# Ledger of designs, part 26: VHH binders against Ubiquitin fusion degradation protein 3 homolog (ufd-3)

Target 1, 271 residues: Ubiquitin fusion degradation protein 3 homolog (ufd-3), of Caenorhabditis elegans (g5ees6r586to856)
Amino acid sequence: PLVPVPDFYIIGLAGKGEKAIAKLKELNEKQDAFQLNPDQINGLEELFVLPTSSNYSSEVTQSAFEMSLQWPVEHLTPVLDFLRIALTHHSLNSYFCDRERGQELVGRLIAILVSDPADVALKVLVCRCIANAFSHPVGRNLFASTELSTLAPLVVRQVLNEKTVLQMSAATALANWSLALLQQSEQCEQLGPKEDLLRAILNGIESVDSFGYLGEDAIIRLLQALVTVMWGDASVIRLAKNRNIAQIAARLKDAVSNDSGKNIARDIVEM
Below, E stands for the ipSAE of ESMFold2; O stands for the ipSAE of OpenDDE; V2 stands for 0.75 times the mean of E and O plus 0.25 times the DockQ between their complexes.

## First folded at step 13 (VHH; framework vhh_7sr4_2)

Design x4 (from w4 with A97T; at its last look DockQ between E and O 0.77; V2 from the best seeds 0.71)
Fold by OpenDDE, look of step 13:
Structure x4 (fold): chain B 271 residues (1-271), chain A 120 residues (1-120)
Amino acid sequence: as target 1 above (271 residues)
Amino acid sequence: EVKLVESGGGLVQPGGSLRLSCAASGFTVTDYRMGWYRQTPGKQRDLVADIYSGGSTKYGDSVKGRFTISRDNTKNTVYLQMNSLKPEDTAVYYCATGEEVLYGKTFDYWGQGTQVTVSS
């Protein structure tokens, strides 16, 4: 079943990274203060060669990210692409999402999302990083404990972007986020975070008259996120109903031709 | 490892139909742009149809109204439904994927191709 979200989504193309590597090297040549050495570059390249199920980590790779994440925002595209992969590895996930480092990472991601002018590529990669961070417990904890009033609305805004790849990436991040909160609530009675995420989503989409410009798969992921965060929680469901979730779901349903999406929208109304 | 495997090609009479499949592995098809190309010997590879992340589709002019690109997310597979086939549709059909907005927006991964022959 599609709902609740059955497992955390992982975004990535496994096995090839020639373009990303080439871009990284190109941009590295432009760096003065934080230029990577050959060992650091090699450490990053290994991320595209290893299976996503592996647990790759090295001090060299860690240092490479620490250095390259300090690059100008306009140069971060390949860095974030590598980071997206890195976050799927348990050790690297733990390293970058742990406490102070995690907060610093979140801060950097927020900065990118609010940056002007908008760089769709960077925002896509930020959303992919957020999504992939949920692949392990430390990342789940980081984003579950992050200030939802700041980051969640920013991610929701990306769902509504005209670019479907950004819509999909952001919706996927929200779906993973919802699942993480659902799992945490099953372990501990913490209703606040789910309500906050739901509010953030509703605040972002409730004024949208038509979702026809959204990709169907993005809509489906968004619907999954909504259902998942509401799943089995009477308080959250009441909140949603009080915010006219049925009407919102109807509009989402109208924008989807896929039966799976329609079914999820119906489920929302029936909850 | 990213892998694309095409199937469903064959010989069909004019006016007939075929459904091509592209089974993907190593990534989720909904996250990336997927496309069908076709190529005849000695000619360039031409875009037939593509489906973007999120589900938007585009078609070459020559196949509009006859071909439909779709996905089954549960099977991580992309399809090309080809109706009202013409001899001009004879080609090797390739499935491809790549980044939509990153690194020049090109297809970087390709399948082995499947032969489609339309002949009486």
Scores: ipSAE 0.844, ipTM 0.926, lowest interface PAE 0.6, mean pLDDT 93
Fold by ESMFold2, look of step 13:
Structure x4 (fold): chain B 271 residues (1-271), chain A 120 residues (1-120)
Amino acid sequence: as target 1 above (271 residues)
Amino acid sequence: EVKLVESGGGLVQPGGSLRLSCAASGFTVTDYRMGWYRQTPGKQRDLVADIYSGGSTKYGDSVKGRFTISRDNTKNTVYLQMNSLKPEDTAVYYCATGEEVLYGKTFDYWGQGTQVTVSS
């Protein structure tokens, strides 16, 4: 079943990362103040060969990220590619997403999205980092509990991009966000985090007349996010109805041919 | 380990149909660009169809309207439905995957290929 989101999506580790490693080494040679040493580079390379079930942890690898995240934004593509993999490892997720370092990480991701870089790769990788952060509890707590009012609207904006890879990466982050908030409903001290995520999504998409330019898989993932954030919650359902969710779901349904997507849209309307 | 295994090739008469499958392991097919390419001996690999993360598609001019690329996410498999086959479609068909916006447009991994032969 697709609804509610059945498990956190992980945007995958592919292969040995030869291109990412080569690009990191190339850009490292251009650094002055934050050049990585060979041990730090080796620590990053190991992320591509270790299984996701490995409890990989290394202070050298931690320091590699602390230095390389300070590279100029135009050099961050391979760094973020390594980081989104690192966030799939429990110990590195716990390290980077803790209360203090996590606030700094969120701030960097916000800054990249606010800058609206012309290179779509940076936006894709920010969304992939966010999505993969939800794979472990400390990352879930970070992204579900802080910066929701600032970061979530910036991610929603990416769903409407013309590149379907960005649409999909952003929608996957939103689906994971919705599941994290659904799971944490009884322990949340914030005033209405599910309502806040729903409002961010609806504010971003309510004026769109047709979703025909979106990729079908991205639409299904967005529908998964909507149904999941509303799931079994009368307050959130009431908010959605007051914001004309039925008309928005109908426009999303019109853009999808797959029966699964049509069924999710109907579930949203019938809540 | 990333692995792509094509199947469904064979001999078919002109005007016939064939469905190619590409079973993927080591990654999720919806996260990456997937493509079908074909090659005749001595020639470069030609685009048949691409499907991008998120679901958009692109087709080579000679196959538009006749071929359809799709994905089944529950089986982690990409398909190429080939209708109205012509002798000119005879080739080895390869499945491929790669990034779309990172490190260039080149495909990172290719399958072994499956032969499609259209003859009377």
Scores: ipSAE 0.632, ipTM 0.841, lowest interface PAE 1.5, mean pLDDT 88
ESMFold2 (binder alone), look of step 13: mean pLDDT 80; pTM 0.807
ESMFold2, look of step 14: ipSAE 0.559; ipTM 0.803
ESMFold2 (binder alone), look of step 14: mean pLDDT 80; pTM 0.808
OpenDDE, look of step 14: ipSAE 0.820; ipTM 0.915

Design x5 (from w4 with K105S; at its last look DockQ between E and O 0.83; V2 from the best seeds 0.70)
Fold by ESMFold2, look of step 13:
Structure x5 (fold): chain B 271 residues (1-271), chain A 120 residues (1-120)
Amino acid sequence: as target 1 above (271 residues)
Amino acid sequence: EVKLVESGGGLVQPGGSLRLSCAASGFTVTDYRMGWYRQTPGKQRDLVADIYSGGSTKYGDSVKGRFTISRDNTKNTVYLQMNSLKPEDTAVYYCAAGEEVLYGSTFDYWGQGTQVTVSS
């Protein structure tokens, strides 16, 4: 079953990251004030090979991110690639997503998306970091309850990009976000964060005439996000219907040929 | 650990069909660009088909309309359906995985290959 989203997605845990490591070392040579030392680079390399259950905790690796996140934005691609992995480790997730550092991290992710960099890889990795932050409770709390009015619309904009990897990364972040909000709202009846995420999604896509250029898996993931944020919540469902969700779901359904995607779109209409 | 394991190759007559499978582990196939390449002795590997994160596809000119790349996300497997096979399709077929927009568009991981032979 695809809906509601059954588990948090984790993006890009494959391999030893040889290309990411090589690029980090290349860009490190260009740094002046924030150049990483060999121990810091080794700490980052270790992230690609350690299982998330290894209880990994490293002040050297923390310092590597603190230094390299200060690099110019055009050099952040490999840094964000390591960060999306770091966020899958409990200790590093808790460290970077805590109250103060988490707000600073979110602000940096916002700044990157606002700058609309020509390098699409930066946007992909921002979305992957957001998606993977939901791997652990501290990250879930950070992204589920802060910056919905600013960050969520920026992520939604990425779903409409021409590059299917960005479409998929952004839609996956939204699906995880929807699941986190669904889980957070258990026992809670007030309107709030779920409505804000739904509103951000609908505002971003309501003017799109046809979704035919989107990859089918990205459409399915976006449908998963919509149905999950609405799941079992009459108030959120009523908000969606007042925002013409049926028309939007029909356009999404028209762009997918797979029965799973058509069924999810129908579920949205019939909720 | 990234692992790509091809299967489904074999000997087939001209005009026949085969379905190749690539079972992937160590990553999710929907997060990466997946592809099929083929190589004949003494030549470089040629693009057969790519499938991108999100599901869009690209085909080599010589196979367009005859071959179809697809995924089964529940099995973490990529397929190549090959129809109307011709003797020039004879090659070792390799499954590949790589990033789409990071660090260049080249493939980082390759399977060991599966032989396809089209002969009367």
Scores: ipSAE 0.497, ipTM 0.765, lowest interface PAE 1.6, mean pLDDT 87
Fold by OpenDDE, look of step 13:
Structure x5 (fold): chain B 271 residues (1-271), chain A 120 residues (1-120)
Amino acid sequence: as target 1 above (271 residues)
Amino acid sequence: EVKLVESGGGLVQPGGSLRLSCAASGFTVTDYRMGWYRQTPGKQRDLVADIYSGGSTKYGDSVKGRFTISRDNTKNTVYLQMNSLKPEDTAVYYCAAGEEVLYGSTFDYWGQGTQVTVSS
């Protein structure tokens, strides 16, 4: 079944990264203060060829990210692409999402999302990083508990962008977010975070008259996120109903041709 | 490892239909731009149809109204439904995958191709 979200989505492409590597090297040559050495570059390259199950990590790789994440925002495209992959490895996930480092990472990602002018590529990569951070417990804890009031609305805003790849990436992040909160609530009674995420989503989409410009898969993923965060929680469901979730679900339903999407929308109304 | 495997090609009469399949492994097809190309010997490879992350589709002018690109997310497979086939559609068809907005928005992964022959 599609709902609740059965497992955390991982946005990954294993086995090839020639373009990302080439771009990284190109931009590295432009760096004055935080230029990577050959060992650091090599440490990053390994991320594209190793499976996520290998749990790759090294001090050199960690250092490479610490150094390259300090690059100008306009140069961060390859760095975030590597980070997306890094966050799927348990040890690197723990390293970058842990406590102070995690807070710093979230701050950096927020800064990118609010940056002007908007760079669609960077925003896509930020959303992919957020999505992949949920692949392990430390990342789940970081993004499920930290900066929900600031980060969640920003991610929701990306779902409504005209670029479908950004829509999908952001919707995937929200779906993983919803699942993390659902799992946490099953372990501990925490009503606040789920309500906050739901409010953020509704605040972002309730004024949209037609979702026809959204990709169908993005809509389905968004519907999954909504159902998952509401799943089995009477308080959250009540909140959603009070915010006219039925009408919103109807508009989403109208924008999808896929029966799976329509069924999820119906489920929302029947909850 | 990323792999694309095409199937469904063959010989068909003019006006007939074929459905090509592209089974993807090593990534999720919904996260990337997927496309079908076709090539005849001695000619350039041409884009037939593509499907973007999120589900948006585009078609070459010569196949609009006749071909449909779609995905089955549960099977991680991309399809090309080809109707009203013409002799001019004869080619090797390739499945491709790539980033939509990153690094020049090009296809970086390719299948081995499947032969489609339209002949009476």
Scores: ipSAE 0.813, ipTM 0.918, lowest interface PAE 0.7, mean pLDDT 93
ESMFold2 (binder alone), look of step 13: mean pLDDT 81; pTM 0.806

Design x6 (from w4 with S56T; at its last look DockQ between E and O 0.79; V2 from the best seeds 0.67)
Fold by OpenDDE, look of step 13:
Structure x6 (fold): chain B 271 residues (1-271), chain A 120 residues (1-120)
Amino acid sequence: as target 1 above (271 residues)
Amino acid sequence: EVKLVESGGGLVQPGGSLRLSCAASGFTVTDYRMGWYRQTPGKQRDLVADIYSGGTTKYGDSVKGRFTISRDNTKNTVYLQMNSLKPEDTAVYYCAAGEEVLYGKTFDYWGQGTQVTVSS
């Protein structure tokens, strides 16, 4: 079944990273203060060769990210692309999402999302990093405990962007986020985070008159996120109802031709 | 490992229909741009249809109204429904995958291809 989200989505292409590697090397040549050495570059390249289910980590790779994440924001595209993959590895996930480092990472990602002018590529990669961070417990904890009040609305805004790839990436992040919170709530009685995420989503989409400009897959992922965060929680469901979730779901339903999407929207109304 | 495997090709009469399938592994098809190309011997490979991350579709002019690209997310498979086939549609059809916004928006992964022959 599509709902609740059955498993965390992983965004990745395994096996080829030639373009990303080439871009990284190109931009590395432009760096003065934080230029990577050949060993660091090699450490990063290995991330595209290994499957996402592996647990790759090295001090060299860690240092490579520590250095390259300090690059100018306009040069971060390949770095974030590598980071997206890195976060799917347990050890690297733990390293980058742990406590102070995690907070620093979140801060950097927020900065990119609020940056002007908008760089669609960077925002897509930020959303993909957030999505993939949920692949392991430390990342789940980081984003579940992070200032939902700041980051969640920013991610929701990306879902409403005109670019469908950004819509999809952001919706995927929200879907993973919802699943993480659902799982956590099953372990502990803290319901606040789910309500906060739901509010963030509703605040962002409730004023949208028509979702026809959204890709259907993005809408489906958004619907999954909504259902998942509401799943089995009477308080969250009540909150959603009070915020006219039925009307919102109807508008989403109208923008989807796929029966799966329509069914999820119906489920929301029936909850 | 990323893998694309095409199937569904064959011989069909003019006016007939075929449905091509592209089974993807190693990634989720909804997150990337997927496309169908076709190529005849001695000619350049041409884009037939593509589906973007999120679900937006585009078609070559020669196949508009006749071909439909779609995805089954549960099967991680992309399809090309080909109706009203013409002899001119005869080609090897390739499935492709790539980034939509990164690194020049090119396809980086390709299937082995499947032969489609339209002949009376």
Scores: ipSAE 0.780, ipTM 0.902, lowest interface PAE 0.7, mean pLDDT 93
Fold by ESMFold2, look of step 13:
Structure x6 (fold): chain B 271 residues (1-271), chain A 120 residues (1-120)
Amino acid sequence: as target 1 above (271 residues)
Amino acid sequence: EVKLVESGGGLVQPGGSLRLSCAASGFTVTDYRMGWYRQTPGKQRDLVADIYSGGTTKYGDSVKGRFTISRDNTKNTVYLQMNSLKPEDTAVYYCAAGEEVLYGKTFDYWGQGTQVTVSS
């Protein structure tokens, strides 16, 4: 079944990362400050070859990210690509998503999205980093406890981009976010975070007349996020109905020919 | 290790149908661009169909309306449904995978190819 989201999605291509490594080395040569040394570069390269089951953690690799995340925004593409992978490793996820460093990480991701870079790859990789942060408990706690009024609307805006890879990356981050909040609420009955995420999504999409330009899989992933955040929660469902969720779901359904997507849209209306 | 394995090729009569499969491992097919290309001896590989991470599809002009690319997320597999086959469709068909916007828009991974022969 597609709803609620069954497991956290991980966006990964497990090859050797030859293009990402080459681009990192190219851009490293252009750095005046924060240039990485060979040991730091080797630490990052290991991320593409180590299995996620390894408990990889290295002070050299940690320092490589702390240095390279300070590069000019136009040079961050390979850095974020390595970070996306690093967040799938338990020890590195725990390191970067802890209470202190996690707030700094979230702030950096917000700053990139606010700058609205012309290079769509940067936005894609920010969304992929957010999505992959949910692969471990510390990352889940960071993003589930983060102030939703700033970051969530920025991610929702990316779903509406013309590039289907950005649509999909952003919708996947929202789906993982919805699952994390659903799991959190099952352990403790608490109002607020799920409603905040739902409001961010609805605020971002309620004025869209037609979703026909969105890729069908991105629409399905967005529907998964909506159903998951509402799942089994009468208060969240009532909020959605008061915000005209039935009309929004109908517009999403109209853009999907796939039976799975149509069924999810109907589930929203019937909740 | 990223791996793409095609299957489903063979000999078929003109007007017939065939479904090609591309089983992927080492990544999730819905997160990346997937494509089918074909090659006749002495020619370069030509686009048959692409499917992007969000599900948007693109087809070569000669196959539009006859071929359909699709994905099955539970099997991590991409398909090419080929209907109304013509002798001109005879080729080796390759599955490919790559990034859409990072580091250039080229395919990094290719399958071994599967032969499709359409013959009277």
Scores: ipSAE 0.466, ipTM 0.754, lowest interface PAE 1.8, mean pLDDT 88
ESMFold2 (binder alone), look of step 13: mean pLDDT 81; pTM 0.809

## First folded at step 14 (VHH; framework vhh_7sr4_2)

Design y1 (from x4 with T30V; at its last look DockQ between E and O 0.80; V2 from the best seeds 0.74)
Fold by ESMFold2, look of step 14:
Structure y1 (fold): chain B 271 residues (1-271), chain A 120 residues (1-120)
Amino acid sequence: as target 1 above (271 residues)
Amino acid sequence: EVKLVESGGGLVQPGGSLRLSCAASGFTVVDYRMGWYRQTPGKQRDLVADIYSGGSTKYGDSVKGRFTISRDNTKNTVYLQMNSLKPEDTAVYYCATGEEVLYGKTFDYWGQGTQVTVSS
């Protein structure tokens, strides 16, 4: 079954590293204060050839990110591409998503989305980094337990973009977010976070008259996020009903021809 | 490693239908641009259909309205439904993958191909 989200999604694991490496090297030569040395570049290159089951980490690779994340925004595309892979490794996830560095990371991601860059690749990679951060517990805690009021609405806005790759990346981040909050509530009931994510999603989509321009895969992922955040929680379901979830689900259902998407939309109404 | 394996080709009468499959391993099809291309001997590969991450599609002019690209993300498989087949559709059909917004739009990985022959 697709609902609740059955396991955390991981975006973009393998097979495309050569162009990212070449672009990183090209942009590195343009840097002044934050230029990477050859050992740091080699550390980053290893990320694209290691399997996700590898628990890769090194101080050199950590320092490479510390420097290259300070590059100008227009140079961050390859850096974020390496980072989304790094976040799939338990040790690097734990390092970058800890309390101090994690708050810096969240602040950086917020700043990029607020700047609304013309380069859609940056927005896609921010959403992919967020999604992949949920692959390990420290990343889940960072994104599920803090900063919902600013970052979540910014991600929801990306679901409504005209580019379906951005729609999909953003909706996948929201689906993982929903699953993390569902799991968190099972460990210890924490009032507010699921309601906050639901409100962020509904605030962003409630005024949309037709979802016909969205890709079907992105709609299904968004429906998965909605069902998952509501799953088995009478308080969250009541909030959704007060916010007219049935009409929103009907509009999403109208935009898909796929039986899986129609069934998920019906699940929302019947909850 | 990235691998793409096409299947479902064969001999079909004009006006008939075929469904091609592309089984993917080493990556997740939903996150990437997937495409079907075809080639006759001595010619370059021509676009048949693209499907982008999130579900948007694009078709070559000669197949629009007759062919449909789709994917099953749970099976990590891309399909090409080919209806109203014509002799001109005879070719080897290839599945391909690449990025769509990062670092350019070229396809980086190709399958070995499956033969489709439309003749009486």
Scores: ipSAE 0.591, ipTM 0.823, lowest interface PAE 1.7, mean pLDDT 88
Fold by OpenDDE, look of step 14:
Structure y1 (fold): chain B 271 residues (1-271), chain A 120 residues (1-120)
Amino acid sequence: as target 1 above (271 residues)
Amino acid sequence: EVKLVESGGGLVQPGGSLRLSCAASGFTVVDYRMGWYRQTPGKQRDLVADIYSGGSTKYGDSVKGRFTISRDNTKNTVYLQMNSLKPEDTAVYYCATGEEVLYGKTFDYWGQGTQVTVSS
């Protein structure tokens, strides 16, 4: 079942990461103040051979990220790619997404999303990191915090980019975000965060006349995000209806040929 | 471990159809670029069709209008529907995956290939 989102999406490639490792080493040679030592590099490489969602935690690996995340923005591509994988591990997720460190991470991700000129690769990786952060409770809690109002609109903006890989990555982040908020609301009666996320999504897409330039998979993922955040919540549904969600859903539906996507759009209208 | 396994190849008459499948494991196909290549003995491997993350597709000029690349996300499988086959389409067909915007636009993983023979 695709309605609501059945489980958190994880963006991962269970490969050796040869290109990522090579790029990391190349860029490391260019660093002055925050150059990684061989042990730190090895600590990062281990992430590609460990099972997904393991409890891997190493001080060496932690320090490697702490240093490399301080690299110039234009050098962060391999670092964020490694971070994407790291965030799927419980211990590392907890380390990087916990309180102060989490806020620092979010700040860094926001800085990349608003950076000019735009680097599509970096923005894709940021969205993938956000998506994968939701793989564990600490990451879920981090993005349910006060940063929602700032970060959510930026992620929504990425969904509307011309590059479908960025659309998909951003939509995936939103879908995971919606699911996290849905689960939290089931535990605690708090409607504010869901309304805020919905509002951010609607603010970003309501003026779009045609979604035909979006990849179909990205549209479906966006529809999943919408239906999930609305799921079972009369207040959120009312908010959506007052913002003409039916018309928006119709436009999204028109841009999808897949029956699954069409069904989600119909479900949104029928809520 | 990333694995790609092709199937569906075989012998077909000109004008016939085949559907190739690429079963992927170790990653989610929707998140990455997937492609079909073909190669004949002594020649270079040529791109037949790509499907990008998000759903966009591209085709080689020689197969445009005849071939369709698609994806079933529930099965984590990519397909190549080949219609109106010609003798010139005879080749080993390979499935591949890679990043679209990272580390250069190249494929990093390949299947073993499946033979397609179009002959009367």
Scores: ipSAE 0.847, ipTM 0.924, lowest interface PAE 0.6, mean pLDDT 93
ESMFold2 (binder alone), look of step 14: mean pLDDT 80; pTM 0.801

